# Designs tried in a protein design chat: VHH binders against Type II methyltransferase M.MthZI (mthZIM). Part 26

Target 1, 355 residues: Type II methyltransferase M.MthZI (mthZIM), of Methanothermobacter thermautotrophicus (Methanobacterium thermoformicicum) (p29568)
Amino acid sequence: MKTTHRIYFKNSADMNELKDKSINLVVTSPPYPMVEIWDRLFSELNPKIEETLIDEEDGLRSYNLMHEELEKVWHEVDRVTAPGGVVIINIGDATRKIGKKFQLYPNHVRTIDFFFDRGYQVLPFIIWRKQSNKPTKFMGSGMLPPNAYVTHEHEYILIFRKEGPRQFKTEEERKLRRESAYFWEERNQWFSDVWTDLTGVSQRLNHKNLRKRAAAYPFELAYRLINMYSIMGDWVLDPFLGTGTTMIAAACAGRNSIGYELDHNFKDLIESRINETLKLSNEIVMRRINDHIEFIREKNGKYYSENYKFKVTTRQEQDIRLYYPRTYKKIKNNEFEFFYQEVNPKKERQSKLNI
Key: E = the ipSAE of ESMFold2; O = the ipSAE of OpenDDE; V2 = 0.75 times the mean of E and O plus 0.25 times the DockQ between their complexes.

## First folded at step 16 (VHH; framework vhh_7n9e_1)

Design k5 (from k1 with D32Y; at its last look DockQ between E and O 0.20; V2 from the best seeds 0.00; counts 0 for: pae O 11.3 > 2, grease 28.2 > 24.2, SAP .672 > .668, placed apart)
Fold by ESMFold2, look of step 16:
Structure k5 (fold): chain B 355 residues (1-355), chain A 119 residues (1-119)
Amino acid sequence: as target 1 above (355 residues)
Amino acid sequence: DVQLVESGGGLVQAGGSLRLSCAASGFTFSTYWMYWGRQAPGKGREWVSGISGSGEYTAYASSVKGRFTISRDNAKNTLYLQMNNLKPEDTALYYCARGEFYGDYFDYWGQGTQVTVSS
């Protein structure tokens, strides 16, 4: 098995390298309109935004102009997404005072409207609360009603599906789908409409190595979503690649990927993170097996893994097969091929217990 | 309560050196990639350097590679940036940050420390 990963250093408002209907899954987090750290980026894309933010103090117009810039990318996402494909956008609303007026700018609403208006099915999506060093600063009148404000602590993981459920028409596709299944207890944890913490301490299965999984945040967010909404060999796109997390997660999940990143300076960082990931990849993937073995130890499972001979809860888990990327080679600048090895739970347990 | 506190900035002649520090608290420091970023007056934020939780892997923006060295001391929960051969275009507010998901990276950052490089 091998996967291909490509990075294009350019504005993803133009993704002419990609053919129509070529992408199975989009997982991305754009710059958030009206969140102050992104003001300069948006103003460089459209200088009118600086005028509306600073000179005119016009929050609504600034919000609309920023979303117009993102919608150029969403149009390309729509073009390249295959029928049955899934688009996942992590985005937060902005609470912000412009001039004398404070309000929430509802980025998630504008994003939902874009895809809903274009016929996408809006699927149940996830509210994600994550900690920030931005404490509550918009309290309004504090303890005096009615001008106090609710603390804004969450983000959205929006999930859209194009043109109905994906079909798997060949035996090869159906086999890959069966092998790409996840464990019953993973499904119960992952398909929750509220995620409060990805470090493992909020997970329903209390595991002894929780701090090692904390090192994978936010990798675990992308890795989870990729396993939830794609199968091995699928093409995953991130039009706002940044530090490379989606690509690295796709590689660990046995998916191909394409990323767009405006800032070429991220090239060195992404390559460094690839190298770290290769050293950790077997451990990352084997933890899913180890967690499952602990989970199933005292359960009345009546099915067995065909590939690994441990108990599983459901018939759909019988064909699960897990691979980790062992090596890679650079085909050309900004393109990588990863080469895989299947996990071996019996050999791994024997080698660790021989000390 | 995650906190990142930078220090070590100042005024320096072109060609000179400075060493920045970032004291971290409120999280398991050794498990996160840590970053330095900077922002010059009137310009957007620029990524400068990153280092893995273990310290084994580093990365640098092309504008600083070969001149800046990132390091960390996990026993002291401290991140460092050694800046050599400083240029006037390095003048900026330097801040440390904890890694995050793309589109929302640098979820946690400090107040910053000013570095001013004169001709």
Scores: ipSAE 0.284, ipTM 0.737, lowest interface PAE 5.1, mean pLDDT 85
Fold by OpenDDE, look of step 16:
Structure k5 (fold): chain B 355 residues (1-355), chain A 119 residues (1-119)
Amino acid sequence: as target 1 above (355 residues)
Amino acid sequence: DVQLVESGGGLVQAGGSLRLSCAASGFTFSTYWMYWGRQAPGKGREWVSGISGSGEYTAYASSVKGRFTISRDNAKNTLYLQMNNLKPEDTALYYCARGEFYGDYFDYWGQGTQVTVSS
């Protein structure tokens, strides 16, 4: 088994490299409208945005103009997403004072409206909180009502499905789906509507000369979502690739990926991370297996995996196959291939002990 | 508890050199990407350089490429940044950061060390 990964350093408002209905899953985090660190990026896309931001009375207009730029990308996302495909967007709302007015700009609502109006099934979304070491800042009137503000520390994982549930018509597809199953205990954790176990503080790094795109979300976030809403061999798209987290997660999960990034300065970082994907993938797979083994020791599994020689909780877990990339090859300047091996828990444990 | 402590900052003239150090404790240092970031007065934080757990792979911001060198000593749990040909525009508080486990997030930052480059 192999997977292919392609990077395009360009504006994802134009994905002419991709065919219609060619993507199975979109996982991305755009620049958040009305967050100050992205003002320059949006202004470069549309100079009118800068004008409105200077105007202390026109926050709404700025908000709308920024979303219009994102919606250009969402149009392409819609075009390239296959029937039964899933679009997942991690997005945070922005709290900002413009002039004398403080308010929240509801980015998640605007994004939901876009896809809902286009006929997507809006699925239950996930809320997660970034663990910040920042002291709780009281905003507004402090201890005096009514003018104080609630702190905003969570983000939304919005989930949209195109044209109903995906259908698997061939035996080969059904087999691949069965092999792409997740463990019961993972299912219970991942499919919660609130994630509290993701660690990491998203610190957006400002680049003087480069679009300060830290479209950075935790690796675990991307990895979970990819396993939840795709099967091995699928194509995952990230229109805002940033440091390449979605691509790395896709590779670790045995999925193909395509990423767009406006800032070509991320190339070296992405490539460096791709090089580390082999070790990462192996560690992740081993961790999943070990966690399962520990879990099943405490639980009486009713079914048995012949492949991995351990018990599982449900019949659907019996055909689980976990792969990790053993090698990779750079095919083109912007294209990589990973070659996979199935994990052998016994062999892998022995190899680690010998090192 | 995870701790990152930066040192080595100071005042230097343009064209000069500094070597920053970051002492890490409270985690398996060799398994994490480590990063240097900086924040100039009135500006947001920007990333400067990153290095993989093994030290095999390095990355640099375009503004420092060719001038700065990131390295690490996993035996000493220490991250380094060699800064050569410093410019006034490099003046900032420099932070050591731990990357989220194979992710894009930075989950821990040091207190920073001040670098001032005079013209």
Scores: ipSAE 0.006, ipTM 0.255, lowest interface PAE 11.3, mean pLDDT 87
ESMFold2 (binder alone), look of step 16: mean pLDDT 86; pTM 0.872

## First folded at step 18 (VHH; framework vhh_7n9e_1)

Design i1 (from k1 with S62K E100P F101E Y102W; at its last look DockQ between E and O 0.01; V2 from the best seeds 0.00; counts 0 for: pae O 13.2 > 2, placed apart)
Fold by ESMFold2, look of step 18:
Structure i1 (fold): chain B 355 residues (1-355), chain A 119 residues (1-119)
Amino acid sequence: as target 1 above (355 residues)
Amino acid sequence: DVQLVESGGGLVQAGGSLRLSCAASGFTFSTDWMYWGRQAPGKGREWVSGISGSGEYTAYAKSVKGRFTISRDNAKNTLYLQMNNLKPEDTALYYCARGPEWGDYFDYWGQGTQVTVSS
């Protein structure tokens, strides 16, 4: 098994390297409009934005202009997304004072409107509360009503589907789909409309297993979403690649990927993170199996995985196969091929017991 | 609370060296990738260097590779940047940073320490 991963160092408002309807899943987190750290990025894309922020102190105008820049990318995302494809955008709203006015700028609303207006199905999405210990900046009148403000601490993982449910028409596609299934207990943890199990209160079912995860926090979220909304061999796109998290997660999940990043200086960082992840990849994937073995011991599942010789809870889990990337090579300056090995839980489990 | 405090900046002639430090607290320092960034006057922020939690993996922007060395001391919760062969274009306010690298490249960075390189 082999996957291909390609990086384009350019503005993703133009993704002419990609053919129409060629992408199965988008997983991305853009710069957040009206969040101050992104002001300079947006102002470099459109200098009028700086004028509206500083000279005019017009928060609504700034917000609209920033979203117009993002919408250039969302138009390209729409073009390249295949029917039945899923677009996942992690975005936070901004709380900000412009002049004398404090308010929330609802980035998630504007993003939902863009895709909804273009015929996408808005799927149930996830409210994610990051672990944060930052002091609350905007308290209003504090303990004196009615001018105090609620603390804003969550983000949205928005989920959109193009043109209805994806169909799997060939025998090979259906086999890959069955092999790409996730465990019942993972499904129950992952398909929740509120995520706090990585950054806050863990659900009882997975509390002890949550703390054993080795992956960096942003990696785990991307890895979940990729497993939830794609099958092995799918093409995953991140138009705001950054440090490479989506690409690395796609590689660990056996998916192909394409990323766009403006800053060519991230090339070295992405490669360094790939190398770190390769050393951890078997452990990352084996932890899913070890967690399942622990879970199913107490549940005594009804169905059986012949591939791994353990019980599973549902019929749909019987054909699960897990692979991890063992090595990679550079094909071109910004293109990588990953080569895989299937996990072997019996050998790995016995080696740990025989120390 | 997450807190990052940079030090070690100053005025240096071209060709000289400086060593920056970043004292970290409020999180488990040894597990996170840490970064240096910089911002020249009137310009946008640019990424400079990163190092994995263990210190085993490092990365550098093309403009500084071979001249700058990132390191960390996990026992002291301190991040370092050794800057050699400094050039006037390295003049900037230097920040250390931590954060999720998904969407928000860095979710927290320090106040910065000024480095000024004269001709």
Scores: ipSAE 0.311, ipTM 0.749, lowest interface PAE 4.9, mean pLDDT 85
Fold by OpenDDE, look of step 18:
Structure i1 (fold): chain B 355 residues (1-355), chain A 119 residues (1-119)
Amino acid sequence: as target 1 above (355 residues)
Amino acid sequence: DVQLVESGGGLVQAGGSLRLSCAASGFTFSTDWMYWGRQAPGKGREWVSGISGSGEYTAYAKSVKGRFTISRDNAKNTLYLQMNNLKPEDTALYYCARGPEWGDYFDYWGQGTQVTVSS
């Protein structure tokens, strides 16, 4: 088994490299409109944004202009997403004072409207609450009504489905789907509408020259979503690749991936992370297996996995196969292939003990 | 052919109790997860409860947790839902369903039994 990963350093408003209906899953986090750290990026896309922000102090106009830029990307996302494909967007609302006016700019609403109006099935989304170690700062009038503000501590994971549930017509596809199943206990956790267990890893990108992208979601977030809404061999797209988190997660999960990034300076970082993916992937798969083993010790599973010689909770878990990349090759500039091995819990445990 | 036939619905006052039954046929009942779902007027179908083949694992929607109990008799190929402390908002057509484990989509469901809770 192998997967292919491609990086395009260009504006994802033009995905001419991708065919229509060729993507099975989109997982991405765009720059958030009206978040100050992204002002420059948006202004470079459209200089009118800077004018509205600085000269006119018109937050609403700025907000709309920024979303117009994102919507160019979303149009391409729509074009390249296959029937039954899923589009997942991690996005936060922005709280900002423009001029003398403080307000929340509802990025999630604008995004939902875009896809909803185009006929997507809006699925239940996830509220991601980031555990902030930052002391809760009271905003507004403090203890005096009515001018205090609610603390904003969550982001949205928006989920859209194109043209109904994905159909699996061949036995091969069905088999692959069965093999791509997740454990019952994972299902119970992942498909919660509120995630509180994922900490925003401030990827202190120690690299001096890289823009402090505050908006990077953690690996675990992407990894969960990819496992939840794709099967092995699928194509995952990230129009805003950034540090490459979605690609790494896809590789770890045995999915192909395509990423777009505006800033070519991320190339070295992404490649570095690809190299680290081999170690990470094995650890993740082993962790999943171990967690299951621990779980099933407490719970008497009714069904049995012949592959891994342990009990499982449901019939759908019986065919689970977990793979991890063992090696990779750079095929072309910005194109990588990963080669996979199926996890062997007994063998892997022995190998760790001998290290 | 898979058949699911629900029974036990009716009119009950708020705070009352009902026990629903579902007779299953046409498949190996004891190995499959079974579910109860419901559809209120003007609303979509919603998941209510699920139970594993052995009955060891049960799950409940937040709205019914602590009030409803799902059970099964595999010897009789029957699924049950004990509904206690019923509320007007529980008024719905209740379906017995077979589906994927923890799935939001039911592949097979019965005709349903009407539960009406009066205030």
Scores: ipSAE 0.000, ipTM 0.215, lowest interface PAE 13.2, mean pLDDT 87
ESMFold2 (binder alone), look of step 18: mean pLDDT 83; pTM 0.838

Design i2 (from k1 with S62K E100P F101E; at its last look DockQ between E and O 0.15; V2 from the best seeds 0.00; counts 0 for: pae O 14.9 > 2, placed apart)
Fold by OpenDDE, look of step 18:
Structure i2 (fold): chain B 355 residues (1-355), chain A 119 residues (1-119)
Amino acid sequence: as target 1 above (355 residues)
Amino acid sequence: DVQLVESGGGLVQAGGSLRLSCAASGFTFSTDWMYWGRQAPGKGREWVSGISGSGEYTAYAKSVKGRFTISRDNAKNTLYLQMNNLKPEDTALYYCARGPEYGDYFDYWGQGTQVTVSS
């Protein structure tokens, strides 16, 4: 088994490299409109945004202009997403004072509207509550009503499905699907509508020449979503690749991936991470297996995995196969292949003990 | 409170070596990826190196690969950057940063330590 990963350093508003309906899953986090760290990026895309923000102090106009830029990308996302494909967007609302007006700019609403209006099935989304190590800041008048504001501490993971549930017509596809199953305890955790166990960090590498802040979510976030809404061999797209987290997660999960990034300065970082993916992937799958083993010790599983020689909770778990990339090859500039091996829990445990 | 304090910077001649340290406090150091970044005069902040919580995984920017070595002592909650064969182009303010395990974001940055490499 191998997967292919491609990086395009260009504006994802033009994905001419991708065919229509060629993507099975989109997992991405765009720059958030009206978040100050992204003002420059948006202004570079459309100088009117700077004018509306600074000169006119018109937050609504700025908000709309920024979303117009994102919507160019979403149009391409729509074009390239396959029937039954899923589009997942991690996005936060922005709270900001423009001029004399403080308000929340509801990025999640605008995004939902875009896909909903285009016929996507809006699925239950996830509220991602970031555990902030930052002291709770009270906004407004403090303890005096009515001018205080609710603390904004969550982001949204929006989930859209294109043209109904994905169909698996061949035995090969069905087999891959079965092998791509997740453990019952993972399902129970991952498919919660509120995630509180993933930590988000707000500070990004500010390089003058580098996009001050890459829309960044943790690896685990991308990894979960990819396992939840794709099967092995699928194509995962990230129109806002940033530091490459989605690609790395896809590789770890045995999925192909394509990423777009405006800033070519991320190349070295992404490639570096790709290089380190081999070790990471093994750790991840071992962790999953070990966690399951621990779980099943406490719970009497009704079914048995012949592959891994442990009990599982449901019949659908019996065919689970976890792969990790053993090697990779750079095929050409910005294109990588990973070659996979199935995890052997006995072997892997022994190896760790010997280390 | 999370604190990151860099040290070890200074003036060095081209070809010389420096070892940077970052003292971390206020969080479980051993579970987080740690990173070095730098900002040269007139340039933006760039990624230099990263290391996993356990120290098993390391990553480097191409510009520093083979010259710089990132390491950590989890018992001391300290991150290190050994910089060898320094070049004038390495002149920058060097920052340490905390991030999640293999994440795309950094939670905290230090104040930085200045490294100046003279020709």
Scores: ipSAE 0.000, ipTM 0.207, lowest interface PAE 14.9, mean pLDDT 87
Fold by ESMFold2, look of step 18:
Structure i2 (fold): chain B 355 residues (1-355), chain A 119 residues (1-119)
Amino acid sequence: as target 1 above (355 residues)
Amino acid sequence: DVQLVESGGGLVQAGGSLRLSCAASGFTFSTDWMYWGRQAPGKGREWVSGISGSGEYTAYAKSVKGRFTISRDNAKNTLYLQMNNLKPEDTALYYCARGPEYGDYFDYWGQGTQVTVSS
């Protein structure tokens, strides 16, 4: 088994390297309009934005111009997404004072409107409630009503589907689909409309050195979404690749991927993160097996996995297979092939070598 | 509260060296990739370098590779950037960052430390 991963260092408003209808899943987090750290990026894309923010202090016009820049990318996402394909966008609203006016700028509403107006089904989506603090907290009048403000602490994981449910017509596709299933307990955990339980933070006293970079909150978020909405061998796109998290998660899930990133200097970082992930990949993927073994020990599972010699809860779990990327090679500049090995549950003792 | 405090900047002649420090608090430092970025006058922020939680993996922007060295001391929750063979184009306000949130964009939390390289 192998997968292919490609990086294009350019603005994703033009994704001419990608054929129409070639992508099964999009997982991305764009720059957030009206969030201050992104002002300069948007102003470099459209200098009018700086004028509307600073000289005019016109929040609404700034918001609209920033979304117009993102919508160039969403048009390309629509073009490349296959029928039955899923588009997942992690985006937060912005709370911000422009001039003397404070308000929330509803980025999630504008994004939903874009895809809804173009015939996508809006699927139930997820509120990601972070257990972290925010850099800016707008209190307004504090303890004095009515001019105090709530603290904004969550993001949206919006989920859209193009042209109805995906069909699996060949035996090869159906087999890959069955092997790509997730466990019953994972389904119950992952398919919740509020996420607060991401891994990567630990208070265990005897866990002094955590080699968890690839399993940190951003990775776990992408990894879940990829397992939830794609099958092995699918093509996953991130038009705002950044430091490579979606690509790394796709590799660990046995999916192919494509990423776009403006800053070519991230090439070295992405490759360094790939190497870290390969070192940890068996452990990352085996976590799912180990969690299942623990879950099923005390349960009356009605079905059986011959692949791994344990009980499972549903018929749909019987054929699950998990693979981890063991090695890779560079095929072209910015193109990688990953080569896989199936996990071995008898290697459960390997988790005891972590410190 | 996550807090990042940069120090060690200053004025230096071209060809010289500086070492920046970033004291971190409010999160589990040893598990996160940490980064340096910089911002020259009138320009947007540029990514400069990153280092894995363990320190085993590092990465550099093309313009600084071979001249800058990132390191960390997890016992002291401190990130470092050793800058050698400095050039006038390295003049900038340097920030450390914890990253990334989902979507791979950096959280810049500090005030930065100014590095000025004279020709």
Scores: ipSAE 0.288, ipTM 0.740, lowest interface PAE 5.1, mean pLDDT 85
ESMFold2 (binder alone), look of step 18: mean pLDDT 83; pTM 0.839

Design i3 (from k1 with S62K E100S F101K; at its last look DockQ between E and O 0.04; V2 from the best seeds 0.00; counts 0 for: pae O 13.8 > 2, placed apart)
Fold by ESMFold2, look of step 18:
Structure i3 (fold): chain B 355 residues (1-355), chain A 119 residues (1-119)
Amino acid sequence: as target 1 above (355 residues)
Amino acid sequence: DVQLVESGGGLVQAGGSLRLSCAASGFTFSTDWMYWGRQAPGKGREWVSGISGSGEYTAYAKSVKGRFTISRDNAKNTLYLQMNNLKPEDTALYYCARGSKYGDYFDYWGQGTQVTVSS
């Protein structure tokens, strides 16, 4: 088994390299409109934004202009997404004072509206509550009603589906689907409409053995979503690739990927992160099996894994297969090919016992 | 409470060297990639360098590769940036950051530490 991963260093408002309807899953986190760290980026994309933000102090106009820039990318995402494909966007709202007016700028609403207006099904989505290390400074009147403000501590993981449920027409596709299943306890954890367990503290509370955790945010966020909404061999796109997290997670999940990143300076970082991940890839993928073995010991499962002989909770888990990327090669144009090995839980359990 | 405190900035002549430090507290420092970023006057934020939790893997922006060296001391919860052969275009406010796609999601680089390179 092999997968292909390509990076294009350019503005993803133009993704002409990609054919229409060629992408199965989008997992991305754009720059967040009206969040101050992104003001410079948006102003470089459209100089009118700096004028509306600073000179005019017009928060509504600034918010609209920033979303217009993102919508150029969302138009390309719509074009390249296949029927039955899923678009997942991690985005936060912004609380901000512009001029004399404080308000929340509802980035998630504008993003939902874009895809809903284009016929996407809005699926139940996830509120992600991450640990904040710097509380919002917008308390309003503090202890005196009615001009105090709620502390803003969450982000959204918005989930959209194009043109109805995906069809699996061949037995080969159906087999890959069955092999790409996830464990019952992973389903219960991952398909929750509130996530609080991706922080360092939440990871500590949700895992009984801290030394078995192989990955941290943001890798875990991308890795879960890719396993939840794609099958092995699918094409995953991140139009705001950044440090390469979605690509690396797709590789660890046995999916192909494409990323767009405007800043060519991230090339070295992405390659370095690929090398680290490859060294740790077996441990990363095996974490799912090790967590399952611990889970099923305490809960008497009714079925057995056909491939690995441990107990599973449901019939749908019997065909699960997991692969990790063992090696890769670089090819022309910032392209990587990964080559895979199937996990071996018996050998890996022996290795954990230091034999 | 999570805290990142940058230090070691200053004025230096072109061709000179400077070492920045970032003291970290309130989280498990040794498990996460750590980064340096910078913002020059009138410019957008740019990523400078990153280092894995173990220190085994590093990465650098094209403009600094070969001149800057990122390192960490996990026993002291401290991140470093050794800057050699400094150029006037390295003049910027330097920030350290934890585990971010484009840099720091956290505003822990308070004032940052100013590096000014005179020609």
Scores: ipSAE 0.311, ipTM 0.748, lowest interface PAE 4.6, mean pLDDT 84
Fold by OpenDDE, look of step 18:
Structure i3 (fold): chain B 355 residues (1-355), chain A 119 residues (1-119)
Amino acid sequence: as target 1 above (355 residues)
Amino acid sequence: DVQLVESGGGLVQAGGSLRLSCAASGFTFSTDWMYWGRQAPGKGREWVSGISGSGEYTAYAKSVKGRFTISRDNAKNTLYLQMNNLKPEDTALYYCARGSKYGDYFDYWGQGTQVTVSS
């Protein structure tokens, strides 16, 4: 088994490299409108945004202009998403003072409206609560009503489905789907409407960071979503690839991926992370297996996995196969192939003892 | 190889002005965000100003806003920082850097040019 991963360093408002209806899953986190750290990006895309933010102090106009830029990308996302495909967007609302006016800018609402109006099925979304150590506990008048503000500590994982549930018509597809199943206990955790267990750990960028990027979603977030809403061999798209988290997650999960990133400066960083993917992937699949083994010791599974020689909770778990990339090859500039091995719990335990 | 070479630093009295230059080579200058940073004695490195590849967008730290002006000449592969109304607090080693469009990281730095503002 192999997967292919491609990076395009260009504006994702134009995905001419991708065919219509060619993507099975989109997982992305765009720059959040009205979040200050993204002002530079949006202003570069449209200079009017700077004018409205700084000169006019018109937050609403700025908000709308920024979303217009994102919507250019969403149009392409719509074009390239296959029937039955899923679009997942991690996005946070922005709380900001523009001039003298403090307010929340509801990015999730604007995003939902875009896809809803285009006929997507809006599925139940996930509230991701980030445990921020930042004492942002009291904004406004403190203990005096009415001018205090609610602390905003969550982001949204918005989920859209194109043209109904995905259909699997061939036995090969059905087999891949069965093999791509997740454990019962994972299902119970992942398909919760509130996630509180994922820490926005600032990816320690090996580069001398003058400013800590607060806004990157963690690997685990992308990894969960990819496993939840795709099968092995699918194509995952990230129009805002950034540091490459979605691509790495896709590779770890045995999915193909395509990423767009406007800033070519991320190239070296992404490539460096690809090197780390091999080790990470093995750890992840082993962790999943070990967690399951621990889980099933306490619970009587009704079914049995012949592949891994342990009990499972449901019949649908019996065919689970977990793969990890063993090697990779750079095929072209910005194109990588990963080659996979199926995890063998017995062998992997032995190898760790020898290291 | 990417090279950034700063110049124009020196000793100046409070209220004075300096113009820093950064000569860039080894990469396509016109497509990259460029930044000025500084490091004062005993303090960490901080960003001062940034400019987009096209020069259409500029950003400034609050501490220098209204006093400093960043500019670039893409034909000359040169970044500039005009510093007016200098204060003793502006005393630092000033660096030129290539950075991300988000300003979250920088991949190349110059050696820096010393700016000293006397009271």
Scores: ipSAE 0.000, ipTM 0.255, lowest interface PAE 13.8, mean pLDDT 87
ESMFold2 (binder alone), look of step 18: mean pLDDT 85; pTM 0.854

